# Ledger of designs, part 88: VH-VL binders against q9nrl2r1430to1533

Target 1, 104 residues: q9nrl2r1430to1533
Amino acid sequence: GGVHELSAFEQLVVELVRHDDSWPFLKLVSKIQVPDYYDIIKKPIALNIIREKVNKCEYKLASEFIDDIELMFSNCFEYNPRNTSEAKAGTRLQAFFHIQAQKL

## First folded at step 7 (VH-VL)

Design j33 (framework fv_nezutatug)
Fold by OpenDDE, second read of step 8:
Formats: C-alpha cells, sequence, structure tokens
Structure j33 (fold): chain C 104 residues (1-104), chain A 121 residues (1-121), chain B 107 residues (1-107)
C-alpha cells in the first residue's frame, strides 16, 4: 500500500513485532520445518498477515483486529506445549498485547 | 564457550533452607533460553526442580513447589535456587542447566558439573 | 505427571554390539524427548534432542527415533567410552520427567 499515517492498529502491530517475544509470530509456520503444523492448526495466522490486513483496512472494528491477534496466540498454545520457548514467548507477548489493547 | 557452575554450602541442617547459585559464563542469561535446576539423589535418577527465564517467568515441580524459589540476577548473570525446610530426602547432587528449545531442539544442552548437598544434623 | 518408563534398567554388552534402549511415555508427547548420557561422578550430557536430532559433536553411532509414546535410543556399534547410564526426558508438559535410567555395563 501507499504511505499513510499509522493507525492505532498499525502502531500496535509495530510494537508487537518489535517485542523480544515476537519471533514465533512474525510469519506463518513453515510446512517444511513443521510438517504436522497444518494438520493441527486450521486457521493459521501471523503478525505479517495481520499487518497486511491492517494496511488494507480490512479491520472495521477493533474487535476484529483483537480476534485475529488472539487467534494467533491460541494457535501457538494449541500446537506448542507449555514448556516450549514458543509457548512461553506467546504468554509474555499476549500479556503485553492485553495491556496495549486497552488503549484501542 | 557456555559454562554453568553451581555454588553454595555442601552441608545443610534439617529444617533449614538450601541455597544454591548457578553462575553462567560465555553467554547472557538475558535471552530466550530457560534456566533449570535438576537434582539427583545418591544412586538414583534425575528429578526436575524448576526453571526460570530472565523476565522472571518461573515454573516449579508441583511436588516441591511450596518449598522452592528460583530467582535470577541478570546483572551477575546468575540464577539461584532456594529449597526450604530440607530433610534427608533433599540430599542430592544439584545441577543447573540451560534448556534449548530453538529450531525444534528440545533438551538441556548445557549442564553445570553439579554440586553435592548433604542434609545432616 | 507424565511417566517415562525406560527399559531395560541395565544391560551388559560388548564393544561392537548394537544396543537399544526404549522409553515409553504414559501419554502422547509428540517428539519432545531428549536423551542424555551420564558417567559416574559427572553431569548428564545431551545426546539427542526432539527425539531424533543428534547433538553437535555426538558420534553418529548414536541415533534416536520415535514419536507419540514410544521412543528409542540406539548405539549402532558400542565403543569403550559408551559405557554409562542413559536417561530419556520429556519436555511436553510440566513437570519435566526423566526415565529411570539404563546402566550400560561391560559384559
Amino acid sequence: as target 1 above (104 residues)
Amino acid sequence: QVQLQESGPGLVKPSQTLSLTCTVSGYSISSGYYWHWIRQHPGKGLEWIGSIHHSGDTDYNPSLKSLVTISADTSKNQFSLKLSSVTAADTAVYYCARYHSWGSLYGMDVWGQGTTVTVSS
Amino acid sequence: DIQMTQSPSSVSASVGDRVTITCKASQSIRSYVAWYQQKPGKAPEPLIYDASSLESGVPSRFSGSGSGTDFTLTISSLQPEDFATYYCQQSYSEPYTFGQGTKLEIK
């Protein structure tokens, strides 16, 4: 898309991406690296996808944006056991998100 | 080279608190890794005690949870274990270890040499 | 807690032998299993991650396999330095749990 002023959604996505615990969420999981991922996760999503949707103004309500972010975390916790770095990172990032989302 | 080293009193009296520190060198504990304590009673297998992340996120073995506290000091690149109200059953070699979970590699990839703690009156 | 039942508890073998150690989880743990080698008076050392990924520097005679509930550590041709105690460990859920161990002794 073109250059435009950052919305609240865009700003929050930027903050999520820059967070130290964003690494499991930056892009979709590789089917090659994780062959069984898409057998388990039926609605895959990642921050780059969410960012694209924001850029395309696909979110009309804050609730829609929040739902996608929560789906992203839900996928992580569904696939990854509690003790994995991915799940732990997800827990911390989600907590950060919940604080930031109150500003929306 | 990443190295872990346990330190603390080798003798603790019953009902007192066992305190150990793991000093990490060659790598910052301020990373995505989790840092663990494991113990081994003489002639027995391995028992997981708990873990910590530099953010303060901790996990404990439910069998020991009420008695265990794990903390981290990023300024010293150390993390510590406190086990209260010890008994003879807590006599063991105590290990600290780093948990590797990157790139689908899940396991304790670096261990300390271990420190023996004896609980005796 | 997830139980890791390791077998055998001990095995006697000779240099050059093929040795197999098994670990059965009380429930499916996918591939979240690591294997360790421990020699007397020493800390455990990692051999295998994620059920089948060989730790860097570990000889290729060591291999791991399995998923779900049944896991195997194999030493294709036993060397003198391989006599030790071996442990499996699950990291699927807390608390982390280890197998009882397998002591590999010289026949």
Scores: ipSAE 0.039, ipTM 0.746, lowest interface PAE 3.6, mean pLDDT 92
Fold by ESMFold2-Fast, scan of step 7:
Structure j33 (fold): chain C 104 residues (1-104), chain A 121 residues (1-121), chain B 107 residues (1-107)
Amino acid sequence: as target 1 above (104 residues)
Amino acid sequence: QVQLQESGPGLVKPSQTLSLTCTVSGYSISSGYYWHWIRQHPGKGLEWIGSIHHSGDTDYNPSLKSLVTISADTSKNQFSLKLSSVTAADTAVYYCARYHSWGSLYGMDVWGQGTTVTVSS
Amino acid sequence: DIQMTQSPSSVSASVGDRVTITCKASQSIRSYVAWYQQKPGKAPEPLIYDASSLESGVPSRFSGSGSGTDFTLTISSLQPEDFATYYCQQSYSEPYTFGQGTKLEIK
């Protein structure tokens, strides 16, 4: 992997975190607040974990970074029905991600 | 600082379209998250009508969906409500409100003062 | 639609009393509950968001608790300005819904 790619990942994560629709994705879902979440979602992930992985240079390929972001959205749509605040935020943030990810 | 103010006719005739505008001062609509319309019938509780995201995406109460349109004009810093085919049951105080920038974590943090709408001949 | 049911519908209390108002959701809504105070002739004022977080400028005598389906608003030592109607609201799923309101009256 390259320095250029890591810089691009850092920039994209920062843009996602700053986006108005990032609030469902900033941290892992609480077991106290959502007791059945971890019964349904087997590979939990959030932006703070992805950002930590970027900072530690744990993504070897752009595809690994993209896969983690897509897993985050997939988990959102798996758990949350279409008319929830989380699902609506996820739909808009995913569209934003797809536009920005064209930079690789 | 940030103020919302409703405006529109206080009296509307049955079967007509009710049009209300919310003017936002001290804050840009495009910097907000969601902008809402809520109403309160005389002596009753609060009813959510619908919302518009700053991107233009709208969501409506299913009980009103065929009758309601919400739109935004960012150049005028306003968003508006239209209810078609009104009846006496639409008599209420109408509020506009801002939903904080971080989605469901906050709720509606700024409300207009409300405007009274009476539907009568 | 998610139904929010408040209890009691009205409560009479004296200055200095501890007052508790409850709100039940018809399904689990995490912590996505806000509480509002409304005085006659005025717009609702926000008190609590995310079930337990105080809005800026709200006195510390107000507190919220709960998660899932059962939520509580507590006023630890009632003041004269606290006599009002209180509403809970869920923002988990559209349509957003309010409780029917709890009127807090002077005993």
Scores: ipSAE 0.365, ipTM 0.806, lowest interface PAE 2.7, mean pLDDT 89

Design j34 (framework fv_nezutatug)
Fold by ESMFold2-Fast, scan of step 7:
Structure j34 (fold): chain C 104 residues (1-104), chain A 122 residues (1-122), chain B 107 residues (1-107)
Amino acid sequence: as target 1 above (104 residues)
Amino acid sequence: QVQLQESGPGLVKPSQTLSLTCTVSGYSISSGYYWHWIRQHPGKGLEWIGSIHHSGDTDYNPSLKSLVTISADTSKNQFSLKLSSVTAADTAVYYCARDHYDFWSGRYFDYWGQGTTVTVSS
Amino acid sequence: DIQMTQSPSSVSASVGDRVTITCKASQSIRSYVAWYQQKPGKAPEPLIYDASSLESGVPSRFSGSGSGTDFTLTISSLQPEDFATYYCQQSYSEPYTFGQGTKLEIK
């Protein structure tokens, strides 16, 4: 998409990064700390990668941007049981995202 | 200069509801992440009771069943614990604590109140 | 629930000794372990978080290590003020659980 779409993506990513539930999503999961993560999660992604894609104008459609954000949450819920700190943070951040994404 | 202070009755009768309040100073509850209640039975270890997120979402220890309610009053900078249908087994020192987190690390309880002793007795 | 098991339950040591306390989780918890020191009549105070990060203001003689299921707290040269009870805690999943405690006593 256009300039307005890219500006909206950047604003939303910044809002997600600043949210207090963003901590599990800021960077890729460490293979040293979580060795089995990459055996289970085949399409890893994080907010720093998504923001870089926005800045490089790699999203042509809002659906592509939304898909990457949803993949990030899907990976979280696939790897982390519901009662983990990561899953609880992901649940609230995803709800926040769904409200903000209505602007896209 | 963050300080947490528990307050509430030191004596509670069996079958009644225990009500405790944690007053936070030097920091806003709404600027934090989670706020916790932990207890310690005489001569025993620590038991996590539950927590409240600044949004109002609560999480409780399943071992306490439906007996626990945690709430927050951001206008007073306080959060509170209610434990219903108490028995002698609920006699303990009760602590409130702040959840530390930042963008790069996990979580732990970085500030604790000094604790308040609660005795359940007729 | 994740069970945290500490060993030993008590240890007797002298000032200047190297002391190690271990904590084992019943399942993998990444590095989501904190260590607390509790003195009689006082609230627990944090020493270590994220398995190996030293809390601000805590003396450098304290160190933590481990990941997954096995964690260690080390005091490199025991001081008189270190005689206390030590607890490990996992924050990986709810309910958050503590070890049973290790009482560090004068020999």
Scores: ipSAE 0.115, ipTM 0.761, lowest interface PAE 5.0, mean pLDDT 89

Design j35 (framework fv_nezutatug)
Fold by OpenDDE, second read of step 8:
Structure j35 (fold): chain C 104 residues (1-104), chain A 122 residues (1-122), chain B 107 residues (1-107)
Amino acid sequence: as target 1 above (104 residues)
Amino acid sequence: QVQLQESGPGLVKPSQTLSLTCTVSGYSISSGYYWHWIRQHPGKGLEWIGSIHHSGDTDYNPSLKSLVTISADTSKNQFSLKLSSVTAADTAVYYCAREGRWLSGYYGMDVWGQGTTVTVSS
Amino acid sequence: DIQMTQSPSSVSASVGDRVTITCKASQSIRSYVAWYQQKPGKAPEPLIYDASSLESGVPSRFSGSGSGTDFTLTISSLQPEDFATYYCQQSYSEPYTFGQGTKLEIK
């Protein structure tokens, strides 16, 4: 494979991953560390999964990409109370995402 | 020492916009804390208005959301409250407060301003 | 919204008394409860965070307990400076909500 310019989706995922508040979202939540997570969250998703979908060109519309990102945040806020580090990181990352998503 | 101080007009006419500023000293608002506005009607309890993070992340009480705007100015180390279309029901002591750093595990408002009285009257 | 039902609304007590104030949440909020003390003409001051963590500088006679829906603030031996109004507050989700308050008065 050769070097190519990143698409808008790819660039945004890279920016999200590199953000200081991305740590709760990089990978799926560990069932070992959080045993009840998947009893509550029925549509788990993370940035690594979204990145793979982008790489596989599974997003045909920007709205589909945005929906997955919003789902990721929704899951975080559903499971984590407001004052948790995860939730607070999520709110800031989501704000960043909303700004960046305007470019899509 | 961290201090918060509310400032703004103490008297506002009905239907006008209430504007308050909270000046933070001894600590940067760009520090991972959330900054809150709370009010207390005379002789009554406490009501949460909303909050802001220096990143621009804001939250509002749904009962007031359509009328409230909270903003932050990191260059002045201030954050502000605007409440539009005020009525007598908005007469209260208004407090600004700090909620713990997002990494600290602080679940409460640890520093409060002294409060500023705002009276809505014609 | 999450309601915080605080009780009693007022209590009369004497110096040295044990005083208990309760707060019940309309739903489980884990341990995301803070307690504040407010004296007349003054801003609220924090006493307890995360249901049971004592704020620095607060006397050890103050303690908090509870999780889920039922929370308690206890003053083991009331001192003259403790007569004030106390509030619980949940920080589980927005909008943040306070209890109605408990006015602790001298008997």
Scores: ipSAE 0.026, ipTM 0.708, lowest interface PAE 5.4, mean pLDDT 92
Fold by ESMFold2-Fast, scan of step 7:
Structure j35 (fold): chain C 104 residues (1-104), chain A 122 residues (1-122), chain B 107 residues (1-107)
Amino acid sequence: as target 1 above (104 residues)
Amino acid sequence: QVQLQESGPGLVKPSQTLSLTCTVSGYSISSGYYWHWIRQHPGKGLEWIGSIHHSGDTDYNPSLKSLVTISADTSKNQFSLKLSSVTAADTAVYYCAREGRWLSGYYGMDVWGQGTTVTVSS
Amino acid sequence: DIQMTQSPSSVSASVGDRVTITCKASQSIRSYVAWYQQKPGKAPEPLIYDASSLESGVPSRFSGSGSGTDFTLTISSLQPEDFATYYCQQSYSEPYTFGQGTKLEIK
């Protein structure tokens, strides 16, 4: 199962990165631009880090990969009020992820 | 092939606003992810100024944040830097750069402009 | 800010030498390191991305390694065109920061 799962994770991350709504998730939130982010969010993560973990075979189970993606969205909704462009992008990208993840 | 070209006046008076544009050829700004401004003071190393995502989202170096504005005009395939209230300390070579090929997992500055020299002097 | 410290600040070498330049981050940055070569009067040119991936068109004598806090750029057999200043850069978090540079000079 490992080889097939790694290819599937890489493909899914690439599709997330390609999506128009990926912009809040591409890299870690800037502490300088958003000084209180790391006071509120205890487990920061972003798509570039998730992709790196996939490429280094750091996910042993599909559930670990899915958990990191869901953590990314959870962080977005915890920090950002519902009417922000970040939260709206997160809502659309999460829906896209749920459709794609059905193939895992 | 992708090319970036900086342009601007080259000489700016103290207290005025420095305005530079980066013209992108052979590639669409909207197809890229992050576009950066970097500068280099005479005889010194590289300093990151800030970036813009093709969505319009910007990030600025905190040492410059109150003075810097970066914007993009996708119809002209250009992105621009404005640095307000300049002093002699802003004399530098200014570079624009593309951040990688995100779809292939490349997160470095893979294409740079040739640089434009800006002198701040009366 | 993440501080990037290069060692050595300058090195004198001869054609054919193996040259090693190191870069240390003040905190773990995973593999988010790129290396650039800058010749006098020219823009920096990318050499390495993602710590160890060679940029297209860059000679195979260049290689990068490392993860976390310690990174290395190696030139296996120095050529005349390699005399330049080399910079490491982290893209793990903003502000993006560069090392101070390593000047590679002819001995």
Scores: ipSAE 0.400, ipTM 0.840, lowest interface PAE 2.8, mean pLDDT 90

Design j36 (framework fv_nezutatug)
Fold by OpenDDE, second read of step 8:
Structure j36 (fold): chain C 104 residues (1-104), chain A 123 residues (1-123), chain B 107 residues (1-107)
Amino acid sequence: as target 1 above (104 residues)
Amino acid sequence: QVQLQESGPGLVKPSQTLSLTCTVSGYSISSGYYWHWIRQHPGKGLEWIGSIHHSGDTDYNPSLKSLVTISADTSKNQFSLKLSSVTAADTAVYYCARGTRYEFGGYYYMDVWGQGTTVTVSS
Amino acid sequence: DIQMTQSPSSVSASVGDRVTITCKASQSIRSYVAWYQQKPGKAPEPLIYDASSLESGVPSRFSGSGSGTDFTLTISSLQPEDFATYYCQQSYSEPYTFGQGTKLEIK
């Protein structure tokens, strides 16, 4: 289901981006704004990168796509305490993702 | 224009439950923003009580967590505060506020406040 | 909890004066600081967000600066309507906390 999977990935990324809680995840964290971020997070990723990978058909399996999304959330929770706005947004967005991912 | 208005009893007896409602107009609470309760004891500073997201996700000040419940009614565009087992220390002006989010900074602050409602705890 | 230590607790100044209020966070909070103005019998109103961004409608004589742990609110030329109590607030993590307040009074 390569074409169908691609379409499903595209649609899910669109839904994630449009979600109210996507703001921490739209782009890579700025090293200027957060100087220590990349000292802590070694595998940075964001929705714009994931979207690009989808567009380039780099995901052959749904599990690969899911892994990148989960990495994105993992990075957020690793860097941000659970009671921060970023972590709270991430928690809600991840819950939304898990529901939508059942369709993959 | 976004407006918030607190409502509820201005007098509560000790050990009873304080109940307040915030009515929001000009903006839907079904958004990505947080909705907050803050109080101010007479002549004192500001204390954050808690917040709610329209999804039902709530956060409370740990100092008050066991006594506080915040809920939302999207159909009425309202959110509410319940504070149980009140004492004189809970006498304050209670404010509801909108926690605005800016995507550029990824932060929240209270950009719109209600006028506040005075609640006195007295026997 | 993150503590916001605000200073001074009170300040007397005259119209036209430059006034500076500071807040120190107990830990780094990036730029997640807001400043509010409160007049007697009124709700707080936002002045600055994200440490240095001016809220819409707020006069340009108000400015904010700082990052990490040290933050400053400045009124470049005090106007009669500026006499009030000012509060800093961290929006980095819950529970959100406020400074103790600074009462700006007429000298």
Scores: ipSAE 0.041, ipTM 0.731, lowest interface PAE 3.5, mean pLDDT 92
Fold by ESMFold2-Fast, scan of step 7:
Structure j36 (fold): chain C 104 residues (1-104), chain A 123 residues (1-123), chain B 107 residues (1-107)
Amino acid sequence: as target 1 above (104 residues)
Amino acid sequence: QVQLQESGPGLVKPSQTLSLTCTVSGYSISSGYYWHWIRQHPGKGLEWIGSIHHSGDTDYNPSLKSLVTISADTSKNQFSLKLSSVTAADTAVYYCARGTRYEFGGYYYMDVWGQGTTVTVSS
Amino acid sequence: DIQMTQSPSSVSASVGDRVTITCKASQSIRSYVAWYQQKPGKAPEPLIYDASSLESGVPSRFSGSGSGTDFTLTISSLQPEDFATYYCQQSYSEPYTFGQGTKLEIK
């Protein structure tokens, strides 16, 4: 809650979207391109959904925002083997997120 | 226009360290995504050696057994390959390449390549 | 490691022919395939990325298709400058791997 927190969430999600490792996370995974994804991942989420929630002021606590971002990374590592391009990008973006999230 | 140019000794003795440098012009290394080293043995196909992300994170082909080091020098706009303990099997043409992203998606490919530099490992 | 297997290893063709080259991945790699053309003494040049997207400046006679494990490069009407070796490459998982190459030669 509050103006400061909303501005911080907005700033951070913009930084995540613009990060060069955001590509696996920009949109929900396509069932056509990855047919078994939704058999494995039960709570799909992506940066476009998180950004929409920020814009609609749906995050009341920083912990709720952090939980959604962490769910996104958790889904990535659950589905994608360690040496995949998605997992490598997710590892770097998550590290970047953890540094930036210290401001929240 | 982006150009990559490999440079190095061309002839290396067995057991020594091969050092190659890729000079990037018309584009900043720090603005790129990945920078790769690839080699091609005489009469054979292409082998990925490794890459460096613009952050400095490196990834190497496990087949090279920790013999490879890739580094970047943003002040010189260069990235380099060191391959230690070389043998005759390391004789190849060595290429550097830029790994670029599809504008809206995650796929990336090697869109700009250096001309290649021939390295012979011989006593 | 993901193995990329090309077929045929060589193909003989005439100008104006339709040529197809296939590439099989040992496991599903989504659409993370690029195709490269290499002429003797020169570096590879990108033709196709993301299985079917044409690289800027590449003639429209080149096209790519496929997803998962099976991929195809097609040249719809072969030109004299197209005689070269073609390679597929996956960027789904490290180490990144190339097919063994397909040599396109004059009939």
Scores: ipSAE 0.587, ipTM 0.874, lowest interface PAE 1.7, mean pLDDT 90

Design j4 (framework fv_nezutatug)
Fold by ESMFold2-Fast, scan of step 7:
Structure j4 (fold): chain C 104 residues (1-104), chain A 123 residues (1-123), chain B 107 residues (1-107)
Amino acid sequence: as target 1 above (104 residues)
Amino acid sequence: QVQLQESGPGLVKPSQTLSLTCTVSGYSISSGYYWHWIRQHPGKGLEWIGSIHHSGDTDYNPSLKSLVTISADTSKNQFSLKLSSVTAADTAVYYCARTDYYLGSHRYGMDVWGQGTTVTVSS
Amino acid sequence: DIQMTQSPSSVSASVGDRVTITCKASQSISSYVAWYQQKPGKAPEPLIYDASSLESGVPSRFSGSGSGTDFTLTISSLQPEDFATYYCQQYYSTPYTFGQGTKLEIK
């Protein structure tokens, strides 16, 4: 809890946003570009939403923050077949996240 | 300003390993998203061989059935193709190409290509 | 594997003509389509990425459209330097696949 914990979450989100594999995760998927996404994915989330939740102090525990990040990756792998650019980016970014999250 | 240049043998004997190198100039291989090998058989269209992500992760065309290996040497700013057990069917012009880093939702194709190197497989 | 089918295989046209080339994917690929121009003895040159985005330095007479399975490359007013072979490519999923090519010839 507290200011230092919020700073740690913000730092981690910034590192994820700056990663070259963050492009599928920066913003919510467009219904215009991907019409069936919201038929398949029931709990959509993206890095901009997670960052907003960090800024509003909505995460009380590190586990809650980690759960939202993992939901983001889970959604990616549920919607996107293994050999897609999105799924490959998600796999690498998730691995990067797991390394960085060890510092929380 | 970014340039890719293929190099390797023009003639390879059947059953041998074809080794090609792509030298990247004016741009760091670590800054690119994906680096590709593509070939073109005489009088035919383009065939994707495989790609390497700047992290070292590789993707290969399944039709080549584990005959292909792509590797990168960031210290030399090069990436390479090895194709084992070649036959006359591997005679082609071989190209290397880049997919640039994705910016936001921009989904770049192969935006820079080498000039190509001709490989003939013959006894 | 995703198959990319181009039509026509060849087209004969005159300078000033409007030319359209189509490309059909065997399954939905969103907008992950690039178009390339290849002149004899040369490497392919990128024209269009993300189905409709023009590559830097490419003349505005070239345009791309489409999403899902059906894609089109249009040259609004053909110039002498445009006689070449054109290829579409999907990069939605591996293996990345190209169309068989469309040869644009002088009428």
Scores: ipSAE 0.248, ipTM 0.797, lowest interface PAE 4.4, mean pLDDT 89

